VH-VL binders against Uncharacterized protein y4jR. Designs and how they scored, part 26

Target 1, 151 residues: Uncharacterized protein y4jR, of Sinorhizobium fredii (p55518)
Amino acid sequence: MKTLIVEDNPKKRASLVEYYSSEFPSDDLEVTSALISGLRVARDTKPEFIILDMTLPNYSPDENKGSRIELMPFAGREFVMRVNRMSIKTKVIIVSMFETFGVAPRLITLNSLDAELRDRYPNVFVEAVHYSQAQADWKTAIKNARLSLDR
Short names: E, the ipSAE of ESMFold2; O, the ipSAE of OpenDDE; V2, 0.75 times the mean of E and O plus 0.25 times the DockQ between their complexes.

## First folded at step 13 (VH-VL; framework fv_romlusevimab)

Design b3 (from j4 with light chain D52N S93E; at its last look DockQ between E and O 0.82; V2 from the best seeds 0.77)
Fold by ESMFold2, look of step 13:
Structure b3 (fold): chain C 151 residues (1-151), chain A 121 residues (1-121), chain B 108 residues (1-108)
Amino acid sequence: as target 1 above (151 residues)
Amino acid sequence: QVQLVQSGSELKKPGASVKVSCKASGYTFTDYGMEWVRQAPGQGLEWMGWINTNTGDPYYAQGFTGRFVFSLDTSVSTASLQISSLKAEDTAVYYCARDHYDLDYVAFDIWGQGTTVTVSS
Amino acid sequence: SYVLTQPPSVSVAPGKTARITCGGNNIGSKSVHWYQQKPGQAPVLVIYYDSNRPSGIPERFSGSNSGNTATLTISGVEAGDEADYYCQVWDSEDDHVVFGGGTKLTVL
C-alpha cells in the first residue's frame, strides 16, 4: 500500500509516522511537510491513502527560507479538491490539531469542514478527526480507514 | 485518435427534457475529467461544471445546480448532460471537453463537436 | 468571482501581427489558456500554460503572461486565422473555470 503523510508540525509528524509504521510496517510510506510538495508527490506517486493536516504552509521549509511563517488554515480543503482533480484512486483522512479555523466572528469548525468535504468528495474524502497526544481517536480513525482499503 | 463525439441536434418545446451524450475514444476515459461548456447564440463560452470520471461525482458551476445533471456510463466511455424543464433561455450549443489538468491549471485539450439544443414554443 | 476582460474585436492586415489581450487582476500569477473558435465549429486549444503550443498549432501562435495582462500573439496572420479567441484561467481556490468574453479577429 502506498501512503502519503502531509504534515508540517515536527512533533505531530513524528507521532503519525511512528503510529503508522508500527501498525502497517509493510506499507510504502512517504512524508511531506507542505501543500505544494504534498500535491506534487500525490501526482507523481498516486498514493492509495493520504493522511493530511488541515493547516499547512504553501511550500516546504527549505523552499521558504528567510520568509515569515505563512500557514494556510484551509490547505487541507484545497488539497482534497486538487487531488480530486487528479482522477486518481485514493482516500484522504484529515488529522488536525485545531477544532476551529479562521478569525472571529467568522470561525469555521472542524466538524463543519468534515461535513462539507464528505458531501462534496464522498469517494475521495473519509473524515476529519482531531489530533491529541492524550487520546487515541485519530489512531482508530486512521486504522479503520486504512483497513477498509484491504480486499 | 483521441476524440469526443456528441449526440445530434435537438429541437424541443419548453418544459421538455433533453439528454446530450458525449462518447470518448482513443484514450482511457477514467484518466481525465470531463467538462461541460454552454454557448448561447452569438454569445461567449460559459463553463457549466465537470464530472470526475474516476468517481462519477459531478461538480456544477454557479447557476447550474438545479435542472442540469451530469452522469457517466463508463462501460461505453460516455458522459451525458441532462437538462430538465427546458426554457427558451436554454437554447445553446452544448460542448463536452476533456480536462488537461496539472497542479496549477485546468485546460480543455479535446472538445466534442457540440450539440445544438433549440427550445422553441 | 474572478473576471477576464478581452477587447471585443481586433482588425489586422494580412501578413501582419495580431495581439489579443486578456486582462485580469494579477493574471500573471495564473496560468492562461487560449482557444480559437471558427464560425460553427468547436473551440480549439491553441496555447496552454501561458506559452505552450499543443501539437499541430503553428509556431506563429505564441503567448505571454505577466502583471495584469496575458497576450496571444499571431504573427503573419492569414485569412484562415479569422475567428473568435477566448482566454481562460482556473481559479484553484474555488475550483472555478473562467473564460474571457472573446475577441473577434478580422483579417482585412
Scores: ipSAE 0.642, ipTM 0.851, lowest interface PAE 1.4, mean pLDDT 91
Fold by OpenDDE, look of step 13:
Structure b3 (fold): chain C 151 residues (1-151), chain A 121 residues (1-121), chain B 108 residues (1-108)
Amino acid sequence: as target 1 above (151 residues)
Amino acid sequence: QVQLVQSGSELKKPGASVKVSCKASGYTFTDYGMEWVRQAPGQGLEWMGWINTNTGDPYYAQGFTGRFVFSLDTSVSTASLQISSLKAEDTAVYYCARDHYDLDYVAFDIWGQGTTVTVSS
Amino acid sequence: SYVLTQPPSVSVAPGKTARITCGGNNIGSKSVHWYQQKPGQAPVLVIYYDSNRPSGIPERFSGSNSGNTATLTISGVEAGDEADYYCQVWDSEDDHVVFGGGTKLTVL
């Protein structure tokens, strides 16, 4: 199974890759670190499973976009919308280190975003889970989501 | 040959329902979303929404919720638009169009020939 | 909601150049597409992604987009170019498609 990981944090990315490759060594895994690069890979390879962060830079430093690079707090939401437009058979899980997003007074919770994405994209979006180095709940979530695709 | 072929003209009474079909050929139906556009007599193009042909999930533009339903029959590469509780103001030509999405844009590269729906007492 | 503004009509003599504008707030940051619609026919995509021509569209058709204005340019206008032309964008923030009001091009 083709799988895409989109994560800009090096430590978190390493943890995700290590876990996933260990649990599913036969899967074809590709890794990117930004919104646009992730979307390009999704478009070109049509992965069946996508693991991404909520907050991502629009471009990676190696994409030659210079000063146009900016951190997007809701990149994950946009990613799901855009991959939905691709009309590909895929499932998306969001793994985020943050529980709240935005700036006061317009703070949005991860749970709120989860509910929104489930409602809008029920056949693409799986769930949003919290990532913590101290807790392994995100591992269980990823595993369950991946295994559900084999049904 | 890539094409979209729509069903024929419809004449309906107010309160009735109509179903417009759009059959795709010449390409993989589920690889492209299907868009719907309305054009009232003598008026411009109006976007109604689109349907994901892979998942079947519809998205409706503002003003086209409730009485308008997008559906699919993937076995025959057909998208359909159903309008219930028809009103006189629903009189228009309805188009299906294949969307071309590429990261930062959506364009309609293939159009059906249109289906005229006339609602009259 | 995002709004696109087109002039209702443009007139041009045969062989001359027609320019049809499409106004929108910071439209230069969006991708603009153009459609030609002749009487009694379905729209036809003539320009996509600001300045790209689909296969079969003559080189006489070109597009540009910057600032607050996108422009469809038709050089060497022919009688067969008489039609309505619509600009269109996609708003990635809310996943909405928006059409301009259309411009009727008359060939004198």
Scores: ipSAE 0.863, ipTM 0.932, lowest interface PAE 0.6, mean pLDDT 95
ESMFold2 (binder alone), look of step 13: mean pLDDT 92; pTM 0.949

Design b4 (from j4 with heavy chain Y59W; at its last look DockQ between E and O 0.90; V2 from the best seeds 0.00; counts 0 for: pae E 2.03 > 2)
Fold by ESMFold2, look of step 13:
Structure b4 (fold): chain C 151 residues (1-151), chain A 121 residues (1-121), chain B 108 residues (1-108)
Amino acid sequence: as target 1 above (151 residues)
Amino acid sequence: QVQLVQSGSELKKPGASVKVSCKASGYTFTDYGMEWVRQAPGQGLEWMGWINTNTGDPWYAQGFTGRFVFSLDTSVSTASLQISSLKAEDTAVYYCARDHYDLDYVAFDIWGQGTTVTVSS
Amino acid sequence: SYVLTQPPSVSVAPGKTARITCGGNNIGSKSVHWYQQKPGQAPVLVIYYDSDRPSGIPERFSGSNSGNTATLTISGVEAGDEADYYCQVWDSSDDHVVFGGGTKLTVL
């Protein structure tokens, strides 16, 4: 199975890769760190499963060429919409270190983003889950989503 | 030969229903979304929405979220538009179009020939 | 609610250059596509992504987009270029497609 991880945080990215590779060693895993590079890989390789961060830079550090890296709080939402437009057979799970996004008074919760994306993209988006090193909830969510694709 | 071939013209009474079919050939049907566009007599192009050909999930533009239903039969590479409870205002040419998506744009690169639906008593 | 504005008609002499405009608030930040529609026929994509030509479209068709105006330019206009021309954008923020009202090109 082809799987894409899009994650900019090096420690979280290593944790996701370690878990996924250990649990599904026969899967073809690709890893990117930004919104645009993730979308290019999705277009070019058509992954069947995508593990995605909600907050991402538009471009990786090497693509910015000295510009300050700016994180986009809702990059994951935009990623899901654009992948839906690609008309590829894929499933997306969002794994986020944050439970709130934006700037007061316009704060949005991870739960409300989960509800929005489930309603808007029911056959592409699976769920959004909170990432914590101390808890295994995100591991269980990834595993269940991946196993549901075995048919 | 990449093409979209639509079903023939329809003459219907108000309150009836119609199904416009759009058969794709010459490309992998599920690699491209399918868009629907309406053109009333003497008017411009009006976007109706699109359907994800991989998932079957439709998206309807505002004003088309009721009597209009997009569907697929991927086994024969066909997208369909069904219009129920036809009104005189539904008289138009209906086009299917293949989307051409890349990262930051959607264009319609292949169009069906159009299906004229006429609703009259 | 995003609106594209086109002139209803443009006239040009054979062999001259036609310019068809498409106005929109900050349209230069969007990618503009152009379609040709002859009477009784389906639209045909003639320019996409502001300035790119699909295979089979002659190089005398060109496009530009900046500020609040996108322009389709047809040099060396021929009688066969008489048609309605539509501009179109995609608003990725709400996955929404918008067409302009169309411009009838007449070759005198």
Scores: ipSAE 0.485, ipTM 0.802, lowest interface PAE 2.0, mean pLDDT 91
Fold by OpenDDE, look of step 13:
Structure b4 (fold): chain C 151 residues (1-151), chain A 121 residues (1-121), chain B 108 residues (1-108)
Amino acid sequence: as target 1 above (151 residues)
Amino acid sequence: QVQLVQSGSELKKPGASVKVSCKASGYTFTDYGMEWVRQAPGQGLEWMGWINTNTGDPWYAQGFTGRFVFSLDTSVSTASLQISSLKAEDTAVYYCARDHYDLDYVAFDIWGQGTTVTVSS
Amino acid sequence: SYVLTQPPSVSVAPGKTARITCGGNNIGSKSVHWYQQKPGQAPVLVIYYDSDRPSGIPERFSGSNSGNTATLTISGVEAGDEADYYCQVWDSSDDHVVFGGGTKLTVL
């Protein structure tokens, strides 16, 4: 199975890659670190499973698109929308280190975003889970989501 | 040859229902979303919404919720638009169109020939 | 909602150049597409992604987009170019498609 990981944090990315490769060594895994690069890979390879960070830079430093690089707090939400437009068979799980997003007074919780994306994209979006180095709940979530695709 | 072929003209009474079909050929149906556009007589193009051909999930533009339903029959590469409780103002040509999506834009590269729906008492 | 503004009509003599504008707030940051619609026919994509031409569209058709205005340019206008032309964008913020009001091009 083709799988895409989109994660800009080096430590978190390494943890995700290590875990996923260990659990599913036969899967074809590709890794990116920004919104646009992730979307490009999704378009070109049509992965069946996507592990996505909520907060991502729009571009990676090496993409050199001539555009301003900025951190997008809701990149994951936009990613799901754009992947939906691709009309590809895929499932997306969001794994985020943050529980709240945005700037006061317009803070949005991870749970709120989860509910929104489940409602809007029920056949593409799986769930949003919190990432912590101390807790391994995100591993279980990823595993369960991946295994559900074999059914 | 890539093409979209729509069903024939419809004449309906107010309150009736109509179903317009759009059959795709020459390409993989599920690789592209299907868009719907309405054009009232003598008026411009109006976007109605689109449907994901893989998931079957529809999205409707404002003003096209409730009485308008997008659906699919993937076994015959067909998208359909159903309008219920027809009104006189629903009189228009309805088009299906294949979307061309590439990251940051959506264009309609293939169009059906259109289906005229006339609602008259 | 995002709004696109087109002039209702443009007239041009045969062999001359027609320019049809499409106004929108910061439209230069969006990708603009253009459609030609002749009477009794379905629309045809003539320009996409601001300036790209689909296969089969003559080189006489070109597009540009900057600031608040996108422009469809038709050089060497022919009688067969008489049609309605619509600009269109996609708003990624809410996944909505928007059409301009259309411009009737008359060849004198």
Scores: ipSAE 0.853, ipTM 0.929, lowest interface PAE 0.6, mean pLDDT 95
ESMFold2 (binder alone), look of step 13: mean pLDDT 93; pTM 0.949

Design b5 (from j4 with light chain S92T; at its last look DockQ between E and O 0.84; V2 from the best seeds 0.76)
Fold by ESMFold2, look of step 13:
Structure b5 (fold): chain C 151 residues (1-151), chain A 121 residues (1-121), chain B 108 residues (1-108)
Amino acid sequence: as target 1 above (151 residues)
Amino acid sequence: QVQLVQSGSELKKPGASVKVSCKASGYTFTDYGMEWVRQAPGQGLEWMGWINTNTGDPYYAQGFTGRFVFSLDTSVSTASLQISSLKAEDTAVYYCARDHYDLDYVAFDIWGQGTTVTVSS
Amino acid sequence: SYVLTQPPSVSVAPGKTARITCGGNNIGSKSVHWYQQKPGQAPVLVIYYDSDRPSGIPERFSGSNSGNTATLTISGVEAGDEADYYCQVWDTSDDHVVFGGGTKLTVL
C-alpha cells in the first residue's frame, strides 16, 4: 500500500513515521512537510492512504524563495479539498496537535472540522484525531483507518 | 477525438423539469471532473458547480443548491444536469465542461456544444 | 466571493495588438485562464495558467498576470479574433470557480 505522511513538526513527524513503519513495514511510505509538497506527491504517486496535519506551511524550507512563511491553520482542510479534485482513490486521516483553530472570536474546534470534512468529502476523508505523545488514541485511529482499506 | 456531446435543446413550460445530458468520448471519463456552466441570453458565463466523476459526489455553487441536480452514468460516460420546477429565469444555454486539475489551477479544457433550455408559458 | 472585473468592450484595428484586462485583488497570486467565445458557439480555452497556450492556439495569443491585473494579449489581430473573452480563476480556499464578466473584442 502506498501511504503519504504530510507533517511539518520534526518530532511529531518522526513519531508518526516510527509508529507507521513499525506497524506496517511492508507499506511504501513517503513523507513530506508542507501543503504544496504534499499535494505534489499525492498527484504524482497517488497514495491510497494519507496521514495529514491540519496546520502546515505552504512550502517546505527548501522551496521558500526569500519570503517569510507562516503556518496555515486550515491547510489540512484545503489539502482534502484539492485531493478531492485530483480524481484519485485515496483516504485521508488528519492527526492534529491542536484542538482549536483560527482567531477569536471565530475559533473552530477539531471536532467541528471533523464533522465538516466528513459531510463534504465522505469518499475521501476518514476522520480527524488529536495527537498527544502521552496518549495512544491517534495510533489506534491510524491503525483502524489503514486496516479498513483491506476490507 | 476528445469531445463532450450534449443533448438537444428543450422548450419547457414553467413548473416542468428538464434533463441535460453530456456524453464524453475519447478519454477516461472518471479521470476528470465535470463542470456545469450557465449562460443566460446576452449574459456572461456563470459557474454552477461540478461533479466528481470518480466518486459521484456533486458540489454546487451558491444559488444552485436546490432545484439543480448533477448526476452520472459512468457505464456510458455521461454526466447529467436535472433542473426541476422550471422558472422563466432558468432560460439559458447550459454547458458541460471537462475540468483539468493541476496543483495550481482548474481550467476547462473541453466544452460541450451547449444545450438551450427555454422556459416559456 | 472573489470578483473578476473586465472592460465590457475593446476595439482594435486589424494588424494591431489587443489587450484585454482582468482585474482582481491580488490576482497575481492566482492562476488565470482565458476563453474565447464566438457568437452562437461554446467557449474555447486559449490561455491557461496565466501564459500557457493549448495546442492549436496561435502564438499571437499570450497572457500575463501580476499584482492586481491579468492581461490577454493578441498581436496581429485578425477579423477572426472577434469574440467575447472571459478570464477565470479557481479560488482554492472554498473550491469556487469565478469568471470575469467578459469583454467583447471588435476588430474595425
Scores: ipSAE 0.618, ipTM 0.844, lowest interface PAE 1.5, mean pLDDT 91
Fold by OpenDDE, look of step 13:
Structure b5 (fold): chain C 151 residues (1-151), chain A 121 residues (1-121), chain B 108 residues (1-108)
Amino acid sequence: as target 1 above (151 residues)
Amino acid sequence: QVQLVQSGSELKKPGASVKVSCKASGYTFTDYGMEWVRQAPGQGLEWMGWINTNTGDPYYAQGFTGRFVFSLDTSVSTASLQISSLKAEDTAVYYCARDHYDLDYVAFDIWGQGTTVTVSS
Amino acid sequence: SYVLTQPPSVSVAPGKTARITCGGNNIGSKSVHWYQQKPGQAPVLVIYYDSDRPSGIPERFSGSNSGNTATLTISGVEAGDEADYYCQVWDTSDDHVVFGGGTKLTVL
């Protein structure tokens, strides 16, 4: 199975890659670190499973698009919207280190974003889970989501 | 030959329902989203929404929720628009169009010939 | 909601150049598409992604987009170019498609 990981944090990315590769060694794994690069890979390879962060830079420093690089707090939400437009068979899980996004007074919780994405994209979006180095709940979530695709 | 062929003109009474079909050919139906556009007599183009042909999920523009329903029959590469509780204001030409999506833009590259729906007492 | 503004009408003599504008807030940061619609016919995509032409569209048709204005340019206008022209964008903030109000091009 083709799988895409989109993660800009080097430590978190390494943890995701290590876990996924160990659990599903036969899967074809692609890794990117920004919104646009992730979307490009999704378009070109049509992965069946996508693991991404909620907060991502718009571009990678290596993309050389000439555009300003900025951190997008809701990149994951936009990613799901854009990949939905591709009309590909895929499932998306969001793994985020943050529980709250935005700035006061317009703070949005991860749970709120989860509910929104489930409602709008029920056949693409799986769930949003919290990432912690101390807890392994995100591993269970990824595993369960991946295994559900074999059914 | 890539094309979209829509069903014929409809004349309906207020309160009735109508179903407009859009049959795709010449390409893989599920690889492209299907867009719907309305054009009232003498007016401009109005986006109604679109449907994901792979998942079947519809998305409606503001003002086109409730009485408007997008659906699919993938076995015959057909998208459909159903309008219930028809009103005189629903009188228009309705178009289906294939979306050309590429990361940061959506364009409509293939259009059906349009279906005229007339609602009159 | 995002709004696109077009002039209601533009007139041009045969052989001359027609320019149809499409205004929008920071439209230069979006991708603009143009459609031609002749009377009693379905729209036809003539320009997409600001300046790209679909197959079969004459080179006389060109597009540009910067700042707050996108422009469809038709050089060497012919009688057959008389039609309504619509600009269109996709708003990524809410996944909405927006059309301009349309411009009627009259060939004198």
Scores: ipSAE 0.854, ipTM 0.930, lowest interface PAE 0.6, mean pLDDT 95
ESMFold2 (binder alone), look of step 13: mean pLDDT 93; pTM 0.948

Design b6 (from j4 with heavy chain G33S; at its last look DockQ between E and O 0.64; V2 from the best seeds 0.00; counts 0 for: pae E 3.0 > 2)
Fold by OpenDDE, look of step 13:
Structure b6 (fold): chain C 151 residues (1-151), chain A 121 residues (1-121), chain B 108 residues (1-108)
Amino acid sequence: as target 1 above (151 residues)
Amino acid sequence: QVQLVQSGSELKKPGASVKVSCKASGYTFTDYSMEWVRQAPGQGLEWMGWINTNTGDPYYAQGFTGRFVFSLDTSVSTASLQISSLKAEDTAVYYCARDHYDLDYVAFDIWGQGTTVTVSS
Amino acid sequence: SYVLTQPPSVSVAPGKTARITCGGNNIGSKSVHWYQQKPGQAPVLVIYYDSDRPSGIPERFSGSNSGNTATLTISGVEAGDEADYYCQVWDSSDDHVVFGGGTKLTVL
């Protein structure tokens, strides 16, 4: 199975890659670190499973698109929307280190975003889970989501 | 040859229902989302919404919720638009169009020939 | 909602250059597409992604987009170019497609 990981944090990315490769060594895994590069890979390779961070830079430093690089707190939400337009058979799980997003007074919780994405994209979006080095709940979530695709 | 072929003209009474079909050929139906556009007589193009051809999930523009339903029959590469409780103001040409999406833009690269729906008492 | 503004009509003599504008707030940051619609026919994509031409569209058709204005340019206008032209964008913020009001191009 083709799988895409989109994660800009080097430590978190390494943890995700290590875990996923260990659990599913036969899967074809590709890794990116920004919104646009992730979307490009999704378009070109049509992965069946996507592990996505909520907060991502729009571009990676090596993309050199001539655009300003900025951190997008809701990149994951936009990613799911754009992938939905691609008309590919895929499932997306969001794994985030943050529980709240945005700037006061317009803070949005991860749970709120989860509910929104489930409502808008029920057949593409799986769930949003919290990532912590101390807790391994995100591993279980990823595993369950991946295994559900074999059914 | 890539093309979209729509069903024929319809004449309906107010309150009736109509179903417009759009059959795709020359390409893989599920590789592209399907868009719907309406054009009232002598008026401009109006976007109605789109449907994901893989999941069947429809998305409706404002003003096209409730009485308008997008659906699919993937076995025959066909998208359909159903309008219920027809009104006189629903009189228009209805187009299906293939969604050309590439990261940051959506364009309609292939159009059906259009289906005229006339609602008259 | 995002709004696109087009002039209702443009007239041009045969062989001359026609320019059809499409106004929108910071439209230069969006991708603009253009459609040609002749009487009794379905629209045809003539320009996409600001300036790209689909296969089969003559080089006489070109597009540009900057600031608050996108422009469809038709050089060497022919009688067969008489049609309605619509600009269109996609707003990624709310996943909505928007059409301009259309411009009727008359060849004198």
Scores: ipSAE 0.784, ipTM 0.910, lowest interface PAE 0.6, mean pLDDT 95
Fold by ESMFold2, look of step 13:
Structure b6 (fold): chain C 151 residues (1-151), chain A 121 residues (1-121), chain B 108 residues (1-108)
Amino acid sequence: as target 1 above (151 residues)
Amino acid sequence: QVQLVQSGSELKKPGASVKVSCKASGYTFTDYSMEWVRQAPGQGLEWMGWINTNTGDPYYAQGFTGRFVFSLDTSVSTASLQISSLKAEDTAVYYCARDHYDLDYVAFDIWGQGTTVTVSS
Amino acid sequence: SYVLTQPPSVSVAPGKTARITCGGNNIGSKSVHWYQQKPGQAPVLVIYYDSDRPSGIPERFSGSNSGNTATLTISGVEAGDEADYYCQVWDSSDDHVVFGGGTKLTVL
């Protein structure tokens, strides 16, 4: 299985990589940290499974061309839409440290983003789950999503 | 040479079905999605939707979620459009086009020659 | 639901410059592609990503996009440029491809 992790937070990224590698050691795992670099890897390597953050910088720091790093709170939604357009066979799970996004009074919840993405991209999007160091729900979600690809 | 070659024109009666085929050559068929575009006589281009050539998953524009079916035969690098229960309004030239997706845009870089479907009584 | 508006026709004398507009709300934030369709033929991509030319398209074809207007410019117009021209965007918010209504270029 070829799997891509797109995650900009170093500690969360290390945790995701450690869990995935221990659970699925035979999978080919690639890791990126930004929206655009993640999309390029998806286009070029055609991963069968993608573990994705909702909030990401547009470019990695070394790709920013001197611009400020700009975090895109809905980068994960953008990623799913763009991957849906690719000619690849893949499934995407979003693992987010945040349960709300945006600024009051227009806040969007992770659950509403999950519902939106399931409705709009049912062929590629699996689910969005909350990441917490204290709980293993995201580990179970990743494992279940990955095992479902074996059918 | 990269090209898309479509099946020949069709003359059909209302209520019949038609299948338009689009054979790709000169590139890896499953690397690019296939788009379908309709052009009624004297009219502009109308997007019908697309199909993921790697998975076979079709996506239909609003108004084409019924009698129109996109399908593939990847063993012969062919995408097909089937139209059932043909109506006079289906009279048009039907094009397949290769989706040139580059992360932040969708463009159609290679077009088939078009297949004229005429529905008359 | 995103709409692209083109003039239905443009006439230009040989050797002059034709400008074909494509109007849309905030079209400058989108990537615009242009197709040439000669009578009885399939469309051909002549400009993509606002201003890039595919291989084989003459330098006389250029494009720009800002604000609410994208423009296809054909300098030194020749009789062989007589065709219908369509602009196109991808509306990522609804995942829809949108074509303009087309502009018939007549070379008189």
Scores: ipSAE 0.410, ipTM 0.797, lowest interface PAE 3.0, mean pLDDT 91
ESMFold2 (binder alone), look of step 13: mean pLDDT 94; pTM 0.957

